# VH-VL binders against Mucin-19 (Muc19), part 16

Target 1, 175 residues: Mucin-19 (Muc19), of Mus musculus (Mouse) (q6pze0r851to1025)
Amino acid sequence: STCHVYGEGHFRTFDGESYSFDGLCQYTFLEDYCGQENGTFRILIESVPCCENGLTCSRKVIVTFQDQNIILQDGKVTAVQTAESTDCRERSANLYSIHTVGLYLIVKLLNGIILIWDKYTKVSVILDPSWQNKVCGLCGNNNGDLKDDFTTRHSSVAAGALEFANSWKTSQECS
Below, E stands for the ipSAE of ESMFold2; O stands for the ipSAE of OpenDDE; V2 stands for 0.75 times the mean of E and O plus 0.25 times the DockQ between their complexes.

## First folded at step 8 (VH-VL; framework fv_denrakibart)

Design y5 (from c3 with heavy chain S56Y; at its last look DockQ between E and O 0.58; V2 from the best seeds 0.00; counts 0 for: pae E 2.5 > 2)
Fold by OpenDDE, look of step 8:
Parts: sequence; C-alpha cells; structure tokens
Structure y5 (fold): chain C 175 residues (1-175), chain A 121 residues (1-121), chain B 113 residues (1-113)
Amino acid sequence: as target 1 above (175 residues)
Amino acid sequence: EVQLVQSGAEVKKPGESLKISCKGSGYSFTDYWIGWVRQMPGKGLEWMGIIYPGDYDTRYSPSFQGQVTISADKSISTAYLQWSSLKASDTAMYYCARQTYYYGSEAFDIWGQGTLVTVSS
Amino acid sequence: DIVMTQSPDSLAVSLGERATINCKSSQSILYSDNNKNYLAWYQQKPGQPPKLLIYWASTRESGVPDRFSGSGSGTDFTLTISSLQAEDVAVYYCQQYYSTPFTFGQGTKVEIK
C-alpha cells in the first residue's frame, strides 16, 4: 500500500482516497498507536512556501523512529539523535538506510516503512501488508475501506478533507 | 498516440533571445517529466535538464545551469527551453523527451522530432 | 558527475553478424534495494531523434526487435545486436539515470561492413 502527497497538497491515502489540502502547519502524515503519544514512529510533513505567489515550493518531512529524527528539507537529509540516545551512530546504521537514486531520496526504516522523496513536493510512503489497520494520519488508516479514511485524531470520521486534515495538526495553535 | 511535437527550426543571431517549445499529447502531461537534450552538429547527446509539469519542479545539469531556462505550461501541455542571449556555440539540435514518473524507468521513452537552432552572424 | 564511456567509437559489422557495444560508468549505477541498473540504450538513425531500446540495462522497450539485448551490471554494460540488419545502421548511446545529471555515453557508430 502506498500513500502520496504532491504539489499544492494533493493526497492519495493508502486505501485510495484522494483529497486536497493546502494547510501551512505541521501535520501528522503517518503514525502508529493512533490517539496515543508513545508510538513507534511518526512522519510529519510541512509545506514550505518559497515562491513569490505563495505556492508550495518544497515539502519538509520529519521522520521520528525510536531515538532518531530524520529531517528531509531543502533537498537534503539530516539525522538528529534525541537526548535520550546512547551510541547514536551505531544505532542509526541499523535503524534506517538512505539512498539517492534517480530523482528521489529513499529512506528505509527497520520497521519496513519506505519513504520516497523527490527533494521537492512529492512524498510517498510504502507499507507492507503487516501495517494494515495499524496506522493513522493524513495517509488514512490503511484498513481497505475508503469510507473511513477521514478518521481524525479523535477516532471520529470527518465529513470533509479540511476537518480531517486539521485534526492531524501537531499543534492546534497553528492555523 | 503519445507524442511530443516541437516548434520549428530557428535561425538567429548572437545576442538574440529564443524560446522553443515542446507540446505533449496522447497522455497526461502532468504525470511525466520532460527533459531537454542538446546535440551539437556531428556530436553526441547532452542532458540539459528536466521539468515536471505537474508542479514545475525543474532540475538542471550543472553545465547548463544559468545558461538556459526550462519552463512549462501545463494548461497547454507544453514545455519550453529558452535563452536570454544566444551564442554561436548554441547552434545545435535540441530534443525534448519524456521520462517516467515515480520510481520506474526514468529513461526517455518518447522523443520530440527535434528543433534545429542555428546561431550565426 | 557519472561519466559514461562507450567502446568502440565506431563499429563495422557484416550483415547478419553480431555487433557488440560496451558502456562503462565511472561508478556503480546498481541500486542494491531493487537490484536494478539505471542504464538505458538508445538508437539514433541519421536525421532522426533517438529511440529508446533498452532500459534497466536489460529490459527491451516495447516494439524493439529481439535481436537487441542488453546485459551487464554495476559499471560494465553491453548492448548486443545478435544479427545486424541494414536498418540497424545508427549511432547508439548509453545513458545512466542513477544520478543527475543523467549523462550519456559519447556514442558508438554502427555501420555495415
């Protein structure tokens, strides 16, 4: 199953639902342990408007996996360890791998999640079947049902894309 | 039929500006990259750069960065290559070509017929 | 930049005979995760635009005759025409699309002996 975002906030969920949302906040693109604070991973996205016309010129991605933060920004990838990390460099080598092939940067996590970034606005996340019904966020819940893809952070089904996306803001203070 | 059709041959003088076009048809223009390739007379192929018409993401070869401008208008399924000031050394055949989107073959599978640009005093 | 070097620069082969063109990349263009080589071969006949023959080093593009085949991995690649036909007279180019810029080889001219 694959989730996509591209351009001015065009999304395609794992279950195949398409919607558009162009918010300027930070959003949970994908995470596990839905509704809980202590998941095993989290992928956050931010639109970066750099054009004079206010269009999104890039998309920042932050991947949190165990004690590692992987930041995709400005066409580059950086890794930052959390303060709780010990033997960070050795752990990082085993927790994820990064590859640049063609036009894309690929981040592979130990948990089987693959993130593909074109270093611009396009982000894709690939999940193996073991992740069915175990995830949430802007990518949906990956349960094979299109009807409940707009499941919010509060475990309700939003009526529209805006309500759905806004529920996945990392900070409610951002508007 | 999937095809790329380029604008006609150009004869210019040094210092003149030029914009040539490449129009796609028979496919979703916004779902594929369009690349430009230069071929000087009697020489090989040179990758110049590419643009994704869907969001206008543009990548240049370092050799052509700042020398040309690649752009597109997705509303009319057209990509452009332009010079602000032509040089005699810009004399060449210029091809546009399509590249596949997303983690597939990024080879040029469809080519335009080429635009001959001649720059001479 | 990845440099692509073809050999030979020119090749004359008799009709019905095998033509072999080599292409070497300055670094590996094999992606370990999918085990694919990001290498393409193109054919350019006189007065025509290039035509895609092979991608992923060994996969024939649709409509390409079976006499064309690609092989190799890592840094060394080969285009083979098993039985040269008159219509195969052209310049052949390899190209890597492993990293930008997507550089071409210098080309190999194939003629009939």
Scores: ipSAE 0.525, ipTM 0.834, lowest interface PAE 1.1, mean pLDDT 91
Fold by ESMFold2, look of step 8:
Structure y5 (fold): chain C 175 residues (1-175), chain A 121 residues (1-121), chain B 113 residues (1-113)
Amino acid sequence: as target 1 above (175 residues)
Amino acid sequence: EVQLVQSGAEVKKPGESLKISCKGSGYSFTDYWIGWVRQMPGKGLEWMGIIYPGDYDTRYSPSFQGQVTISADKSISTAYLQWSSLKASDTAMYYCARQTYYYGSEAFDIWGQGTLVTVSS
Amino acid sequence: DIVMTQSPDSLAVSLGERATINCKSSQSILYSDNNKNYLAWYQQKPGQPPKLLIYWASTRESGVPDRFSGSGSGTDFTLTISSLQAEDVAVYYCQQYYSTPFTFGQGTKVEIK
């Protein structure tokens, strides 16, 4: 299944719901926390405006996965440990791969998540089947049911995209 | 059903500007890349560049960077190729083509009928 | 830039006989993570736009006759027409879409002998 966003916030969820949301904050694109503290990953997004027109001309993506922060920004990918690392001689197993193929930069995580970025505004996520019914965020819940794709961070079903998407904002101080 | 329909043949003089069009129908226009391919008389195919109409992300072959402008208007499902000042060497057939989007696949699955551009003094 | 080289430049084949076209890339176009070769084959009949025949080196596009097949991996690829028909007279192009700029081979003209 595939979720994507492009342009000034044109989303398509895993279950096929299409909506537009042009928020200026950081939002949860996809996560497995879903209101609990025992999740294993988050994918966050921010729109980056162009200085000339104020339109979205890029998208910053932040992936937290185990002890890694993987940041897609300015056409580049940077990975940073989020905790004190072990000795430089002893390193953890490779938890992800990064390649540029065709028109895309592709990040493949060990947990079966494939992140595809065109180095501009388009971000896509592909989930292997093991993630069915296990995710939430702006990409919806991947349960095959469009009626609850607008499930908010608080487990209620929003009436529209604005209420739904704003519930996935990561900081209440952003407006 | 799925179609790319290009604007008609053009006869121009050196130094004139030109904008040719490629209109998509029968599919979600903003979900696919649209590429432009040149074929000079009696020659093979040359990839000129490509645009994603969903956000106007545009990539050019180095051979064509700065020589043409690729653009789109998603509200009317149309991509464009334009020259600010034509040269006689721009005489060619120009195709638009849709690039499939399957994870990792970007082959051109649907082609326009072509627009013949003739530039002569 | 990845250079695509086709051989032969032209080929004359009797009706019902096998036609074979080779394409070589200047570097590997196999993406190891998905095990796909980013290679397409196109047919261009006289006076017509190109038509996609094969993508991922060996996958036949919908509606393409079974007599067309693609093979090869890495840098060496082959298009085979198992039993040439009169309607197969065309120029055939390979194309890589592994990295920009995407590039075509110079073309192979197939004629009836």
Scores: ipSAE 0.469, ipTM 0.778, lowest interface PAE 2.5, mean pLDDT 87
ESMFold2 (binder alone), look of step 8: mean pLDDT 94; pTM 0.955

## First folded at step 9 (VH-VL; framework fv_denrakibart)

Design z1 (from y3 with heavy chain S103G G104S S105G; at its last look DockQ between E and O 0.46; V2 from the best seeds 0.00; counts 0 for: pae E 2.1 > 2)
Fold by ESMFold2, look of step 9:
Structure z1 (fold): chain C 175 residues (1-175), chain A 121 residues (1-121), chain B 113 residues (1-113)
Amino acid sequence: as target 1 above (175 residues)
Amino acid sequence: EVQLVQSGAEVKKPGESLKISCKGSGYSFTDYWIGWVRQMPGKGLEWMGIIYPGDSDTRYSPSFQGQVTISADKSISTAYLQWSSLKASDTAMYYCARQTFYGSGEAFDIWGQGTLVTVSS
Amino acid sequence: DIVMTQSPDSLAVSLGERATINCKSSQSILYSDNNKNYLAWYQQKPGQPPKLLIYWASTRESGVPDRFSGSGSGTDFTLTISSLQAEDVAVYYCQQYYSTPFTFGQGTKVEIK
């Protein structure tokens, strides 16, 4: 299944719900924590505005996976360790691979999640069927049911995209 | 109806500048790539480069890097191809074309009608 | 740069007969992770822009007649017109979009015999 964000904050969830939201904060695009402590990854996004108000010039993507932050920013992919110092041999294991196909940079995570990024505003995530019912965030819950795709961080179903998307903000300090 | 409508034919002298346009309608212009393709008289198709108007991400074929400028004005749903100094060898038909988003085919699904550029002394 | 080579350069076929156009890439354009060949076929009639027929080597674009089909994988691809019609007289181009710069074949002119 595939989730997309592109342009001025146009989303299509794994289950096919389409909505628009162009907030200026950091939001959970996708995670497997979903209010629990037993998750393995988070994918966060930020819309980086241009000099003009209301326009999106780029997106920053942060993937938290296996004690690393993998950062997609400024056309580059970097990994930043989240621990002070670790065995570099173990940390240097193949945590992700990068390929370019067509116009897109493809980041394949060790857990099989595939990120597709155009180095600017377009971000997609592909999940294999084993992730059904195991994820949440701006991409929805991947349960095959469009009626609950607007499930907020607090497990309620929002009536509209604004309430839903703002519930996935990672910092309440951001307005 | 989804369309790309290009500016009319141009007759120019070597050394002159030129900017031709490609206006999209019937779809969300900022959500798709616009590419430029050259066809010299009696010859095949050459990919020149591509722009995503939503953020101005622009990529050029090495053969055209530094030779042309691809740009867009998303407020009027228009992409541009421009030369600062035309050469006689720039005489050709120029097409704009829309590329679909990742996962939806990713080929050029809609083409403009073409702009004939003639450069002669 | 990936070079796309078509054969033949020109093809004359009787109405109702099969036309076959070959396209060969200088390197594989199959992306193994999604199992897609990044190859498109376009039709260009005289005085008209190109028109997309086939993408991903074998998927027909919406509105393209069933007589057009694409096949092949890796480096060898084929466009087949199963029963040539008068309106199919055109130049046909293959194009790879696997790696920039995207490149086209030199074209194959299809005519009625």
Scores: ipSAE 0.451, ipTM 0.777, lowest interface PAE 2.1, mean pLDDT 86
Fold by OpenDDE, look of step 9:
Structure z1 (fold): chain C 175 residues (1-175), chain A 121 residues (1-121), chain B 113 residues (1-113)
Amino acid sequence: as target 1 above (175 residues)
Amino acid sequence: EVQLVQSGAEVKKPGESLKISCKGSGYSFTDYWIGWVRQMPGKGLEWMGIIYPGDSDTRYSPSFQGQVTISADKSISTAYLQWSSLKASDTAMYYCARQTFYGSGEAFDIWGQGTLVTVSS
Amino acid sequence: DIVMTQSPDSLAVSLGERATINCKSSQSILYSDNNKNYLAWYQQKPGQPPKLLIYWASTRESGVPDRFSGSGSGTDFTLTISSLQAEDVAVYYCQQYYSTPFTFGQGTKVEIK
């Protein structure tokens, strides 16, 4: 299944729910923590506005996977090892791969998650079927039920897109 | 029917500006890339650039960067190719073509009929 | 930039005979993760726009006769017309879309001998 965002915040969840939201904060696009202390990955997104008109000119993506941080911004990808990990540089080579193919930058994680970025506003995530009902965030919960796609960070179902998206801010101080 | 329809032939003089159009129909215009291809008389195909009408993301060939402007108006499902100052060397047939999205063929599957641009003194 | 080189520049083949066009890329256009070659073949008849024949190096576009086939991987590719028909007289182009700019080959003119 595939989740994607593009343009001025047009989203399609894994279960097929479409909504629009264009906040200026950092949001959890996809993760497997889902209120738990333990998780294995997190994908964060931020809209980068244009200097002239405030429209979204790019979308910054931060992928945290094990001891690696992969940052997609300014049309480039950078990978940074977290300070918490020592002597893990040799393992990083097997944790993910990065390729530029066609119009897209592809980040493939060892856990089977594929991130597709056009180096602009389009971000897509492809999940294996094994990830069914194991994720949360702006992409929804991938459980095959369209009715609960707006499940918030607090495990409630939001009435609308704005409430849903705002619940996935990484910081509530951001408005 | 899925199709791209381009504007008519143009006869211009050097130094004049020009904007030609490519209108899509029969599909969601904002979901596919639109590329521009130049074909000089009796010559091969040249990839000029490409635009995603959904957010106006535009990529140029280095050979055409700064020489032309590619744009789109998604409200009328139209892509544009324009020159600020034409040269005689710009005389060519110009095609627009739809490129499918990631995971599909990602080739130019639908082509416009072409716009002939003639630049002469 | 990836340079696409076709051979031959022109080809004359008798009706019903096999036509073979080669295309070489200056670097590999095979994506290892999906094992797809980012190579397309186009047919352009006089006075007409190009028409997509093959994508992913070997997949025929819908409506394309089965006498057209694409093969190859990495840097070497081939378009084959198993039995040349009169309507197949055209210029054929290969194109890579592995990396921008999505360059074309110089074209191969196919004529009837």
Scores: ipSAE 0.542, ipTM 0.841, lowest interface PAE 1.0, mean pLDDT 93
ESMFold2 (binder alone), look of step 9: mean pLDDT 93; pTM 0.950

Design z2 (from y3 with heavy chain E106L; at its last look DockQ between E and O 0.27; V2 from the best seeds 0.00; counts 0 for: pae E 8.6 > 2)
Fold by OpenDDE, look of step 9:
Structure z2 (fold): chain C 175 residues (1-175), chain A 121 residues (1-121), chain B 113 residues (1-113)
Amino acid sequence: as target 1 above (175 residues)
Amino acid sequence: EVQLVQSGAEVKKPGESLKISCKGSGYSFTDYWIGWVRQMPGKGLEWMGIIYPGDSDTRYSPSFQGQVTISADKSISTAYLQWSSLKASDTAMYYCARQTFYSGSLAFDIWGQGTLVTVSS
Amino acid sequence: DIVMTQSPDSLAVSLGERATINCKSSQSILYSDNNKNYLAWYQQKPGQPPKLLIYWASTRESGVPDRFSGSGSGTDFTLTISSLQAEDVAVYYCQQYYSTPFTFGQGTKVEIK
């Protein structure tokens, strides 16, 4: 299953729902926390506007996986170890891999999640079948039911894209 | 039918500006990369760059970076290639082509008929 | 940049005979994760734009005759025309799309002997 975002905020969820949303905040694109205290990964996205106009010129992506923070920004990828982790570079090397193929930067996580970034506005996430009904965020819940793709952070089904997307703000103070 | 139609042949002098066009039809223009390829007389194909009309993401070959400008107007399904100041060495056939994504393939599956640009004093 | 080198530059083959064109990349264009080679072959007949023949090194584009086949992996690739036909007279190009710029080979001219 694959989830996509591109342009000024065009989304395709894992279950095939399409919607548009152009927010200026940080949003949970995909995670497995889903209201629980414990999770294993989180993918956040932020639109970076152009200086000349209000259009989106890039999309910043932050991947948190175990003790690693992978930041996709300005056409580059950077990895930052969290303060809570021990300085184990060997462990980090086995947690993810980064490849540049074609137009895309590909981040492959040990947990089977693949993130594809065009170094601009296009972000795709590929999940294997084992992640069925185990994720949430702007990409939906990947449960095979398109009708409940707009499941909010509060575990309710939103009536529209705006309500749905706003629920996945990382901070409600951002408007 | 999926097709790309390019603007007509151009005859220019050195120093003049030029903008040629490539119009797509029969498919969602905003969803596919459009590339430009140069072919000088009697020579091979040269990858110039590509643009994604949906968000105007543009990628250039280093050899053509700063030498040309690639743009698109998605409202009329048209991509452009332009020069600010032509040189005699810019004389060539220029093709636009759609970049496919068959299971991730980035090959050019649809090509325009080409635009011949002749630059001479 | 990845440099694509074709051989030979020109090839004359009798009708009905096999034509073989080679293409070499300066670095591997095989992606280990999906085991695919990011290579395409194009045919350009005189006065026409290029036409896509093969992608992923060995997959024929729709409508391409069976006599055309692509093979190879890593850095060495081959386009084969099993039985050359009169309409196959053209210049053939390989192209990598593994990394930008998506460079072409210099081309191989195929003629009838």
Scores: ipSAE 0.073, ipTM 0.707, lowest interface PAE 2.7, mean pLDDT 91
Fold by ESMFold2, look of step 9:
Structure z2 (fold): chain C 175 residues (1-175), chain A 121 residues (1-121), chain B 113 residues (1-113)
Amino acid sequence: as target 1 above (175 residues)
Amino acid sequence: EVQLVQSGAEVKKPGESLKISCKGSGYSFTDYWIGWVRQMPGKGLEWMGIIYPGDSDTRYSPSFQGQVTISADKSISTAYLQWSSLKASDTAMYYCARQTFYSGSLAFDIWGQGTLVTVSS
Amino acid sequence: DIVMTQSPDSLAVSLGERATINCKSSQSILYSDNNKNYLAWYQQKPGQPPKLLIYWASTRESGVPDRFSGSGSGTDFTLTISSLQAEDVAVYYCQQYYSTPFTFGQGTKVEIK
């Protein structure tokens, strides 16, 4: 299954719901925490405006996976350890791999999540079947049911895209 | 309606400069790659290169690197193909085309009508 | 560079009969992680720009008649027109978009016999 975003916030969820949301804050694209504290990853997304136009020119993507932050920004992929470790070799190259296909950067995580980024506004995520019913965020819940794709961060079903998408903002301090 | 409209046919002499245009409308111009394709008389299609108008990231086929310049003016939703010094061998039809809407597919789903460039003494 | 080679160079087919066009790439254009072939097919009628028929090797573009189908994987691909119509007289091109330059095949001209 595939979720994507492009341009001025045009989303398509894993279950096929399409909506537009042009927020300027950081949002949860998808995660497996979903109201629990025992999740294993988060994928966060931010729109980066053009200096001249004020429109979205790029997207910054932050992946929290195990003890690493994997940051997609400015056409580059970097990893930073998110927690202190007694072994500096624990920053294993086995956590993800990077490939180029066509013009896209492909980041494959060890947990079977494939992140596709055109280095600009287009971000796609492909989930292995093992992730069915295990995710939430702007990409929906991947349960095959369009009726609850607008499930908010607090587990209610929103009537529209604005309430749904704003619930996935990671900081209320961003206005 | 999503469309690409190219500038009109050109008749030039060897050594002259030329800049042809491709104007996009009906979609977010800065968010899609625009490619240029050459078709010499009676011949097939040749991929020349592409540009991402949002930041002018430009990629050329090795056959065309240094031979042409691909550029864009995002304020008027227009891509350009230009030569500093035309050769008779540049006589061809030139198409612009947009990458497809869906992520991961770089096939060209929308094509301009073409610009015929004739270079003769 | 990935070289795309089509066969045959030209093909004459009776109205209502099957037309088959082959395209071979000089290296695999299958990305194993997403199991997709980075291959498109285009139709170019005389005096017109190319038109996208198929992408991902087998996915028909919206508005393309059901008689057009694509198949194959890795390095070997096929475009099939199951029942040739008069309007299908054109030159057909394959293209890979796996890596730059995004090369085209040399083209296959389809005519009515």
Scores: ipSAE 0.016, ipTM 0.643, lowest interface PAE 8.6, mean pLDDT 85
ESMFold2 (binder alone), look of step 9: mean pLDDT 93; pTM 0.948

Design z3 (from y3 with heavy chain Q99M; at its last look DockQ between E and O 0.74; V2 from the best seeds 0.00; counts 0 for: pae E 2.4 > 2)
Fold by OpenDDE, look of step 9:
Structure z3 (fold): chain C 175 residues (1-175), chain A 121 residues (1-121), chain B 113 residues (1-113)
Amino acid sequence: as target 1 above (175 residues)
Amino acid sequence: EVQLVQSGAEVKKPGESLKISCKGSGYSFTDYWIGWVRQMPGKGLEWMGIIYPGDSDTRYSPSFQGQVTISADKSISTAYLQWSSLKASDTAMYYCARMTFYSGSEAFDIWGQGTLVTVSS
Amino acid sequence: DIVMTQSPDSLAVSLGERATINCKSSQSILYSDNNKNYLAWYQQKPGQPPKLLIYWASTRESGVPDRFSGSGSGTDFTLTISSLQAEDVAVYYCQQYYSTPFTFGQGTKVEIK
């Protein structure tokens, strides 16, 4: 299953729902926390507007996986270890891999999640079948039911894309 | 039928501007990259650059960076290649071609018929 | 930039005989994670645009005759026409799409002997 976002917020969920949303905040693109205290990964996205016309010129991506933060920004990838982790550089090498192939930067996590970024606005996430009904965020819940793709952070089904997307703001203070 | 149709042949003088077009039909234009390829007379293929019409993401070959401008109008499923000031050395056949974004093939699977550009004094 | 070098520049083969074209990349175009080679082969007949024959080094495009096959991995690739037909007279190009710019080989002209 694959989830996509590109341009000024055109989304396609894992279950095939298409919607548009162009927010200026940080949003949960995909995670497995889903209201629980414990999770294993989180992918956040932010639209970076153009200085000239306010259009989306890039999309910043932040991947949190175990003790690693992988930041995709300004056409580059940076990895930052969290303060809570011990300096195990060897451990980091086994947690993820990064490759540039074709037009895309590919981040493959140890848990089988693949993130594809074109260094611009296009972000895709590929999940294997084992992640069925185990994720949430702007990509939906990947449960095979398109009708409940707009499941909000509060575990309710939103009536529209705006309500759905707004529920996945990382901070409600952002408007 | 999936196809790319390019604008007609052009005869120009050095210093003139030119914009040629490539129109897609039979598929979702915004879901595929459009590349431009130059072929000088009797020569091989040269990758010039590529654009994603869905968001106008444009990538150039270093050899063509600053020499041409690639653009697209998704509302009419058309990609463009343009010169601000033509040179005699720009005389060539120019092809547009489609490259898939989501499929297993990232090669150019559909090609336009080509646009011949002749620049002479 | 990845440089693509084809050999030979020209090839004359009798009808029904095997034609072999080689393509070498200046660096590996094999992606280890998916084990795919980012190489394509194109056929260009006189007065026509290029036509895709092979992608991922060995996958034949739909509609392409079985006599065309691609092989190789890493930096060395081969296009084979098992039994050359009259309609196969053309210039053949390899292309890598592993990294931008997506460079082409210089082309190999295939003629009938």
Scores: ipSAE 0.720, ipTM 0.888, lowest interface PAE 0.7, mean pLDDT 93
Fold by ESMFold2, look of step 9:
Structure z3 (fold): chain C 175 residues (1-175), chain A 121 residues (1-121), chain B 113 residues (1-113)
Amino acid sequence: as target 1 above (175 residues)
Amino acid sequence: EVQLVQSGAEVKKPGESLKISCKGSGYSFTDYWIGWVRQMPGKGLEWMGIIYPGDSDTRYSPSFQGQVTISADKSISTAYLQWSSLKASDTAMYYCARMTFYSGSEAFDIWGQGTLVTVSS
Amino acid sequence: DIVMTQSPDSLAVSLGERATINCKSSQSILYSDNNKNYLAWYQQKPGQPPKLLIYWASTRESGVPDRFSGSGSGTDFTLTISSLQAEDVAVYYCQQYYSTPFTFGQGTKVEIK
């Protein structure tokens, strides 16, 4: 299944719901925490406006996976270890790969998540089938049911995209 | 049926502007790249650039950067190739072609019929 | 830029015989993570647009006859027409799509001898 965002915040969820939301804060694009503390990853996004005209010129993407932060920004990618490693064998494992090929920068995570960034506004995530019904965020819940795709961070079903998307803001301090 | 239909042949003089079109049908236009390929008379194929109509992400070959403008209007499923001031050396056949976004062949799988542009004084 | 060089420039082959076209890239176009060569072959008959024949170096596009096959890896690639037919008279192009700018070979004209 595929979720994407492009342009001025045009989303398509894993279950096929399309909506527009161009907030200027940081939002949870996709995670497996979903109200619990035992998750394994988060993918956060921010729209990056052009100077003066305010239109989206890029996206910043932050992936937290195991002890790694992977940051896609300004056409570049960096990886920074976020926590003290508990085991050298864990640290030695190939947790992800990052490559530029064709038109894309591609991050492939060991957990079966593929992140595709065109180094511009489009961010796509492809999940293998093992992730069905295990995720939440702006990409929806990947449960095959459009009726609850606008499930907020608080497990309620929003009436529209604005309420839904704003619930996925990561900091209340932003606007 | 998936197809790309280009605008008709053009005869122009040096210094004139021109905008040619490529209309996609039979598929989701915003889900694919549209590339432009030049073929000068008796010569091979040259990739000019490519656009993703979904967000207007546009990439140019260095040989064509600043020489042409590639654009799209997704509301009418149409991509464009445009010159602000034609030169005689722009005389060529111009093809549009579709490329999948990170899926399938990722090659140019569907081609327009071509637009012949002739520039002479 | 990745330069694509075809050989020969032209080729005359008797009906029913094998035609072989070589394409060499100036750098490897094999992406090790998916083990795919980012090479396509196109056929262009006189007065017609190019038509995709082969992608990923060796995968035949749907509707392309079995007599067309692609092979090779890394930097050296081959298009083979196992039994040339009259309708195969065309110019054939290889193209890399591994990195921008995407580039084509100069073309190989195939004729009946």
Scores: ipSAE 0.572, ipTM 0.830, lowest interface PAE 1.7, mean pLDDT 88
ESMFold2 (binder alone), look of step 9: mean pLDDT 93; pTM 0.951
ESMFold2, look of step 10: ipSAE 0.475; ipTM 0.779
ESMFold2 (binder alone), look of step 10: mean pLDDT 93; pTM 0.951
OpenDDE, look of step 10: ipSAE 0.630; ipTM 0.860

